# Ledger of designs, part 29: VHH binders against Protein STRICTOSIDINE SYNTHASE-LIKE 2 (SSL2)

Target 1, 353 residues: Protein STRICTOSIDINE SYNTHASE-LIKE 2 (SSL2), of Arabidopsis thaliana (Mouse-ear cress) (q9slg8)
Amino acid sequence: EGPKHGGESMLTVQIPDFRLIPTTGALGPESFVFDFFGDGPYTGLSDGRIVKWLANESRWIDFAVTTSAREGCEGPHEHQRTEHVCGRPLGLAFDKSTGDLYIADAYMGLLKVGPTGGVATQVLPRELNEALRFTNSLDINPRTGVVYFTDSSSVYQRRNYIGAMMSGDKTGRLMKYDNTKQVTTLLSNLAFVNGVALSQNGDYLLVVETAMCRILRYWLNETSVKSQSHDNYEIFAEGLPGFPDNIKRSPRGGFWVGLNTKHSKLTKFAMSNAWLGRAALGLPVDWMKVHSVWARYNGNGMAVRLSEDSGVILEVFEGKNENKWISISEVEEKDGTLWVGSVNTPFAGMYKI
Short names: E, the ipSAE of ESMFold2; O, the ipSAE of OpenDDE; V2, 0.75 times the mean of E and O plus 0.25 times the DockQ between their complexes.

## First folded at step 17 (VHH)

Design n1 (from x6 with Q1E T7S T23A L48V A50E A61P Q87R D89E F95Y W112R Q117L; framework vhh_ozoralizumab_d1; at its last look DockQ between E and O 0.79; V2 from the best seeds 0.00; counts 0 for: pae E 2.8 > 2)
Fold by ESMFold2, look of step 18:
Structure n1 (fold): chain B 353 residues (1-353), chain A 122 residues (1-122)
Amino acid sequence: as target 1 above (353 residues)
Amino acid sequence: EVQLVESGGGLVQPGGSLRLSCAASGFTFDDYAMNWVRQAPGKGLEWVSEISGSGSDTSYPDSVKGRFTISRDNAKNTLYLQMNSLRPEDTAVYYCAKDSYSDSYWGYLDYRGQGTLVTVSS
């Protein structure tokens, strides 16, 4: 069965005009941001670097790192084994007033770096930042400077994300950080919370729950001092055809959502039998490796653009044949171009629509 | 087709004032938030102020808040920046910029003019 069809039509996006842009030296350009002057995109990589695309030179340059301890981070090795030392930048957003780049690093927490790059520094006090075990995504209100960000689990780090999925973990949180320098929890008890996106006018957030294959809408009430209810939300979209990852506003309206992989018979079976996952975690099995092998042969990444009003699918992006993506984390749309990201490819996709 | 023409810059002493203007054409002016950005010698671009399409909402970074006032005249397709209490660090080329998307503040800042030079020294 497909998504809701409340008066809007769904289209499969077929884009023959594309380039695959290598991220040599590392994998996983999984999210993208442009600065407010239109330059970029910027993306975080598997070795802890953040790189910037120079369109006029058709190349990436090193922009920032999330830790100064770089020994052993770059080069030909299994970067997933060193992410906890080198960092893994997942979410990126610019602050309009300072030009600073804010970074959700899975291991290093909420960081920022100036507009000229360099070594990122912690935004939160050390004790608060270290409580972030799986910082995943953020967005920033360009008028107020408020930072909204997600912590996917307070139990599982990224290096054991399959454990979070199998356990039925619901310790994910949506939080904000503002000029009072305080962290406020907006929603708790989220199941593998992932991407977050602010609405066009700043009146709500969309928040991805990967483990529930759904997206929540959290209403912001900028006129009310007491609008801090951590259960102030509704379901925006559900029953998605894959596991949602990042979510980004489209300039054509609505939101692009990366679906890490399209549902298969195995994933549907696993979702229908979650108790088996909890039981299986007790076995002496490396479930990250099991999933890694499965994904290599069976991964089928896609992305959807959801209607802003109704949350129904308007467009579907899915590669075919030799251009099939094993996973897609994000689509960032700018000036008639889709930038397509993945956690595990050595390239970014650039599709001209 | 979009054209933005800045004027009103000049040399002033610290503590002085200037009023910048930007003539806009080639788009429906009041559909877009308008901005001022600046570039100091040898430095990158810096956002200076924003005004909504209707003119009802304005915003400023701390560096200019209380000293600069953005305004617009939608009948004349003109954007203004009143700059008071000028400091040497305000020395820059000032550009007006259109938000790249209508009804949005998430777009990039589209600046196209030659800018107008403001020099604060003596």
Scores: ipSAE 0.506, ipTM 0.826, lowest interface PAE 2.8, mean pLDDT 87
Fold by OpenDDE, look of step 17:
Structure n1 (fold): chain B 353 residues (1-353), chain A 122 residues (1-122)
Amino acid sequence: as target 1 above (353 residues)
Amino acid sequence: EVQLVESGGGLVQPGGSLRLSCAASGFTFDDYAMNWVRQAPGKGLEWVSEISGSGSDTSYPDSVKGRFTISRDNAKNTLYLQMNSLRPEDTAVYYCAKDSYSDSYWGYLDYRGQGTLVTVSS
């Protein structure tokens, strides 16, 4: 019943046929989603806009925003400075039944907007038992309408995500929002939790724990043998060759995982010595800037497709030489094309495979 | 090549009933969830119903829930939509559509037929 890819051999895509799609006025997309009818993709940008790709016209159009306060949001400026006002859509998922687009906004929380777009409305109040601080990713069960979403930190905001990682913050949460409008925390104490994806059968969630460079599997069904254990979760994949970000289902089976940066001796050292990170945070250094500069010159993003059952790497996507990707946040596969998102680029990548 | 051919549309009075059929070919029919969607004049596409590959699971939007019933005969590679208590607002071209994911509800509609017109009018 699982993905029909049992016989797939390892595929490495190093120099794909690709097209770069500029995102005018803002940094490139971090996440992609198609609507039920196959239109899109939709993506969130650094200036708070959600835009839609018109395939027939080969252009982006504005679709939605997460706030009505748009003054000073657009234009050629550092959007990071205003993202708390302008919004920062990070995660997107459609509700099949209603056509609504649900949005995980880093600052605005969990929102939704109708199929015609516009200004999104909050689904949840920002003031929960524990307030959402860094809403990051979400997925929706298409049958039940249940929304699963991540909050990366209760302490750090998106603009300081490097600080979160350096500090060893473990206040991330996996959460559930159901049709009774109740919110439940499924997992807590996660180290910079990021992407979330439902399994093919909807029986478990995969949750990316970026700071730990691993993916957790959370079993949803009580009837599952795994769910009968004291622990409702297990390690799905570890030892990934980089920092995982978002996770998306592949129509060919398994999951695409974007890896922002390959591991280096330095990153490994830093990750192994959290006290150094904390000490470094005490220095008068803008570590976000340092990281951005470093990523520009040394970044090597890659993507891996993992098997659904065992988390084995089935496929690797990476650039070489002049075609290296600075970072990869997400890969969305549709009709033999990979849409590749990056938080650091002013464009989306479209790769035919 | 995937082919979906709808039939059964026509003119019906309010409160009437119609049964639509869709003949599918070019793919393993029972491996995919199937959908009905509709497009009213001047409006966009609207999801009407979904059925799993096995036929065990069905879903409807509130707009048609209780009035429409989706079913399938996998032996005949045929999808059905029983429409009861039809209303003028149900007037639309109805399309049979294939889910892109195998035996899942995660996909988008990757194929749809040419449609059949349903007109509900007094």
Scores: ipSAE 0.736, ipTM 0.883, lowest interface PAE 0.6, mean pLDDT 90
ESMFold2, look of step 17: ipSAE 0.395; ipTM 0.772
ESMFold2 (binder alone), look of step 17: mean pLDDT 83; pTM 0.833
ESMFold2 (binder alone), look of step 18: mean pLDDT 82; pTM 0.831
OpenDDE, look of step 18: ipSAE 0.675; ipTM 0.856

Design n2 (from m1 with Q1E T7S T23A L48V S59K A61P Q87R D89E F95Y W112R Q117L; framework vhh_ozoralizumab_d1; at its last look DockQ between E and O 0.39; V2 from the best seeds 0.00; counts 0 for: pae E 6.5 > 2, grease 24.9 > 24.2)
Fold by OpenDDE, look of step 17:
Structure n2 (fold): chain B 353 residues (1-353), chain A 122 residues (1-122)
Amino acid sequence: as target 1 above (353 residues)
Amino acid sequence: EVQLVESGGGLVQPGGSLRLSCAASGFTFDDYAMNWVRQAPGKGLEWVSGISGSGSDTKYPDSVKGRFTISRDNAKNTLYLQMNSLRPEDTAVYYCAKDSYSDFYWGYLDYRGQGTLVTVSS
């Protein structure tokens, strides 16, 4: 069973009408998810909160947190300084069978919270062979309940993600958590792995390798004869016009990918010369800050919808000249509206298509 | 326009049975999964059952598993819920709800009917 309105279209570049919805008190709605009843979206913020959008009231409400230690977490301060204490929910997915929300928190690991919200609990034991350091994204097989999730780095924390990129870190992992409470690594040695999405039929995973500007397809043996190839994975998409972040299924077929920043000559040069990045890390420069400043001025993100089978770009959305999209992380489509998230904005974007 | 009209609700004693029906129109019925949801007084919406567009797959929460059976007749554009061994806690308004997908795994409920009241009381 494929997407209800699946189909390929000609490549189009569109600038949709949009509304910006402020996220009061925090930044960075990076991921969106709707619950079974179609309510939401839910999103994680920089202060560690998961909030829910009330469409009828046009406001956000608090839904959950990933830690009970909330002192000093809220308020107009640099949340990056406290995110290791306050949490940083990045990936969200509902188990529709139970109504539980699973959370990939960059610091707290893999968590879940019931349908009424509250304080999330860890689902994994702390004693993993290799501890999660930068849990980023997740998706759930609704049929089996298996959770697939990404750990972007075993070396770098979220607050130093630019360092990970610059260093050429390849310690990212794609992992699964099953009903037996076992954790398995599916793929390793990934360069800043980010978004993960399960195919509608559950045959494969798409996983975004941000630092390589590509998306991998990992075939899940349980459902596909095609997985008999020695390599359980292939390149799904490469040569994307920017740095891909999160990936989501489209109800019209294919996958939405948020591109944080378009490629420039500089970024291409940097990517081709990893040693420069490493050398640069040795300088007394706050590269996170440099990047944040640069992103504000030059960080033109975009949304691309990729075809389900071949990973061909079907649609492209960009911000208007005066309202450039900054650091686009995720695109979630519902009822003709794109919810567009960004790591750096104090708002969520709603775009009618 | 999508229309969902529930029927079959009523008063029943504990241990009794009811069969709910939902007449659907305004969309291709077999292209979408269908669901039953309920709302008890003072409580939120609760998912009760789901069935795929083809009717090949069904799912239930633990609260009704073994007691309720969802089915559909695509030729008649009708959804059914057989409720057996009813309990007082099953008292609620029951709604027929359309899914956004052909399966009930990935979609969300995009339409629901006006509901039919089921009261389980001695």
Scores: ipSAE 0.634, ipTM 0.829, lowest interface PAE 0.7, mean pLDDT 90
Fold by ESMFold2, look of step 17:
Structure n2 (fold): chain B 353 residues (1-353), chain A 122 residues (1-122)
Amino acid sequence: as target 1 above (353 residues)
Amino acid sequence: EVQLVESGGGLVQPGGSLRLSCAASGFTFDDYAMNWVRQAPGKGLEWVSGISGSGSDTKYPDSVKGRFTISRDNAKNTLYLQMNSLRPEDTAVYYCAKDSYSDFYWGYLDYRGQGTLVTVSS
C-alpha cells in the first residue's frame, strides 16, 4: 500500500471491541503474525493461501501461496483431502531485518516469501527440506536471524495427526537453521512437538509437546546449561487443562498458549499408555472422526497466558455459551487486542482487552 | 505530535557519497531506536539500517554493510545516514523511521518521515 507519513501513527487501526472475522473461501486461520510495520495480521489457511488483513478496508487480501500449482486448491471442497498437494501453512514468523515471511508448511517444509508476497520458496537445501514430514512452528531471533522450527513427527504427517497423538510416537524434533546454512537438532525424541517461542532476551526457547500436555524450556546460552546432563531442557509447565498447540510471547509478559480442546481423565489415561493407543490404531476405525465427534461433545477450546518466570497460569481466555470455541490454536496479542485462531473454524477472532 | 523530517537527498554519480539527516521532535529521542528504510521505484519498503537509543548498537543488511553508516546525535535529536560508494541500485526514497522500542530488534516502526529522494546515475 502507499507510504506512511511522519507524525502519522503506523498503528491508526480501528478494531471493534469484539468481532469474528470470516476467512472467506477457506478455514483454519491457525497462526497470526504482524510485519515490522505493524501491519496484518497474516495467517495461513486450509487451501494453502496466506492472507493479510487490511484493517483500513476490513478485508483479507491474498498475500502468498506455499505451492505454485493452484488448480483444484481453492473453492468449496474438503480442503483436508488436498492439503498435501496444495500446502497447509501453519507457523509464521517475519525476519524483521529483511521483511521476509518464514513459513512452516505442514507438507512443503520450511519456506519463505519476500515482503511483497507471491509463491514461497524453500529455505533449506532440498534434501533437508524433503526430510521434514510435519513442519509445524517456528520463531526467529531478531538479533541473529537464527530460525528455530519444529517437525512434529517423522512418522505421521498432519493428515494422520491422531496417530502421532495415540501411538506414543517420539520422533518430534526442535531444530535451528542459521547463517552456516546447516540444520542443527537441538532436541529430539519429542512427543508431537508443536509451537516454539523464543524468550525476549534470546536465552531460551519454550517448546510445546502436545501429546504430553506440557511445555519444555530449552536453554540456548552456555551460561544457562544445567549440570552435566546431555539434555539441555527442563519442564516449564505441565498438567495443562487441554492439548497445547501454538505458543506466542505476550507484550504484557509471559506467553499465550492455545489449547485445542480440554482433555478428560479417559483421554489423558489413554495418551499416557501408548500401547493401548497403538493397539487401537490397528483397528479398522477412523480415529480422526472419533476424536472430532468426542471433541464436539466434551471439549472446548481455550487459551492460557503463562508466567514467564514460573509457568503458572496468569490469565484464561475461554468462550461461554454461544461464544464457545470448538478449538483454539493460538492467541496473538497486539495493542490491547487478542487475535484468536483455530485449525478448524472459518473465522478468526478479535477480542479487545 | 511525532515529527521526522529527512533531508540531504539528491542526484549523485555511481561511487559518490551522500549524507542524509533526519530531524526528530515530539518524543524523547534517546529512549527509542531509530531506523532508515528505503523504497525503490515500483518496489516495497526495504530496511537499510538500525541504531539503538544510546547509539551503541547498529545493524545493516549485507547489501549496504561497509558502505553505509548510521549515527545519531542525541543532543540535537538528529539521525544520520552516511552513504558511500553509491550504486545505481541504491536509488530510492529514504525514510527516517522511529522504532516503538529502545532496541530495534523487538520493536516495530511506529512513525516515519516524508522521505528524501536519492538518485544514483550517470
Scores: ipSAE 0.082, ipTM 0.585, lowest interface PAE 6.5, mean pLDDT 84
ESMFold2 (binder alone), look of step 17: mean pLDDT 84; pTM 0.853

Design n3 (from m1 with S59Y Y105D; framework vhh_7z1x_3; at its last look DockQ between E and O 0.01; V2 from the best seeds 0.00; counts 0 for: pae E 17.3 > 2, placed apart)
Fold by OpenDDE, look of step 17:
Structure n3 (fold): chain B 353 residues (1-353), chain A 122 residues (1-122)
Amino acid sequence: as target 1 above (353 residues)
Amino acid sequence: QVQLVETGGGLVQPGGSLRLSCTASGFTFDDYAMNWVRQAPGKGLEWLSGISGSGSDTYYADSVKGRFTISRDNAKNTLYLQMNSLQPDDTAVYFCAKDSYSDFDWGYLDYWGQGTQVTVSS
């Protein structure tokens, strides 16, 4: 029986119809989550607010903040300058049992707020062996209530995330918080770890390692022989066509991954020559600004749905020629619509598929 | 197209019982968890009960625990809510709602019925 030439199913790039929804007063709806009743999505913004989408009214409302120190946070200013005070909610997940919203804030750490919103409270004790510096993403096991979350770097803060990438920082961690209020590190030495998603059956976690352009699978089943090995993780997907950011389950199966930027010759070269990045950091250049400008002009993000078992790309969506996707962070699917988040845009994308 | 149709609502005396039914179509019924939600006049939505796709797992809000029983017949694509010991504060529109994910409910409800009125009054 001749090698079944697995017909490279030509991944048809689809360009869906879309609506851009402005995020008034702030930028960077990076993540989306719906509450138990299907309302939302909720998203975190650059000024530290968590806002909720009212579908019937076609507007955002304020839902929560991650700090009570709100003076100077809102308004038309560069929010990056104040995000360490105002907060920067990046990851959101609801606890179905309580209705609480858990928040991964880049500066404030792991927080939660009740179903009515307001000022979020920290869930972790201040006395962690290693303090959170760049809390990024989280997911919750709906059955056990265990929270899995990522810390992208112990060295770099969110406002310097390009530095983390350029330096080759590998201080990222995958962590869990359980009902006993204990924090455990599951994986360490990750290169700019970002999104995390629990499998539908709760057997494994997928964690995005952005700087390596790969996704790791971490097995949670203690009974699995594989879990007893020091290497409780495997590569789920690699060779992605861009820099992966967040990862979300699809109701149709598999996982959506937002790719911030497609690979270019330049990015490939940079990735292959880490010493160049380090050398570049020594230059009197604001690389965050450079990247921001570059992303605006050359940003070509995309959304990919990966198969649940093998991490094969099943679907690809990207912006139209006239409307490029810039700095895509997350894709959330609901009722035939993709909510597409971005790090830097003043709007959320709604795409019908 | 997903359709959920609730039946069985009505007027009942305090202490009485009702059995609600929800007939589902337009999706593989046993692949998804199902829920009952109610809305009383002037109040918000209240989740009451959920059941896994297989029916093996059931969940209840504290407000109805011990009084209400959720069940399903996957062969008939029907969800049920047995309501016992009804009180006036149980007066509400009751909705059948589909979970977005299979087996266990993840995150949110994606489809709703039109609801059925339940009135508990002397």
Scores: ipSAE 0.589, ipTM 0.822, lowest interface PAE 0.8, mean pLDDT 90
Fold by ESMFold2, look of step 17:
Structure n3 (fold): chain B 353 residues (1-353), chain A 122 residues (1-122)
Amino acid sequence: as target 1 above (353 residues)
Amino acid sequence: QVQLVETGGGLVQPGGSLRLSCTASGFTFDDYAMNWVRQAPGKGLEWLSGISGSGSDTYYADSVKGRFTISRDNAKNTLYLQMNSLQPDDTAVYFCAKDSYSDFDWGYLDYWGQGTQVTVSS
């Protein structure tokens, strides 16, 4: 059995209530959240929309957008070329106390929208929000309302993410925002920081470093003075079999981590030798296309559920045969159902355990 | 240059049937998955159905499953949508769209036709 660790792989079990749920006119249901009524999921799409699933009607409805400038955003074109105008919502989280949806938009920064949807508005002061070049993920402490979020690179925007992977860039940051109207940097010098998840008790954060194929644990001051230090972190999991993306707490304990693709020799080589990666980026080669081609040949998207205390792999999710995923960004587990996302599919997966 | 041309739209009574066609040129047709998408008046785009490059795998949105059938004829570079049991809320412009990959599960819709109008009314 390949990379199965700990528990039995969910990929070996027939899942009788399996569905692929298409998205309308856009790609990339990359991350999912449910509201506190249990409705949803909500997900961000390639055209800057955030949509809500209506299970009883088997359809998505438009819920919110991250920009008011919608000309040319929807419809049949290559959305990746318009993300900088239309937005690209990646991370989503509800604030329990207000019902507001907070949004990490790769280009528009940290935003929020009320529980009835509409056009999202900027959360941070303008100068602080404009310093975010690749806002990726967030989580919110339900007791305090503190927002923890990540900026994957202060150099590379999402459309240039291969540069963040290959260049040796370490400008990623883990930050928090609360009622003081200040952004506090909790960790800096991160290599393509991606997903963030708050522990159930609120005493630590897990944060993904995609370029290092590892996950860090950052202790919060709930139990220790040292958790307030920018130096107070440890390795939670390392040596992951693919490039980790989002991380979400599982109601069965532990954390689901989406692994966009398994390693390729090209990306491993570039990331091990940053100066060679930087030199390669100077060539007239579309390295994103090169990697995607090789991933289709020998890479498979997968997800793993990690133990809460040790970070060891408890379960592996990977599609079989004609249900294989070339990339998986996130697994959101709710009420015995796995919602599976990807940055580049025109559908979400729904798997009843 | 990639070209997709839809035909077969028109006016039909509720409960009726139509067959849409999409003729493709400018690329190797059977290397790519193909899709049907519609846009009702005042609504957003709705993906309806997809078919793999070989034609061996088909996928449907729940809203049309059992009523619509996607197919392709790779020898004629043509994609089809057979639509049965049409209702007034099926009234829309129907587009065919090319996937960037041969497998429906992999890509985004990179080229679109101009669409054909389907109107269902008594």
Scores: ipSAE 0.000, ipTM 0.174, lowest interface PAE 17.3, mean pLDDT 82
ESMFold2 (binder alone), look of step 17: mean pLDDT 89; pTM 0.899

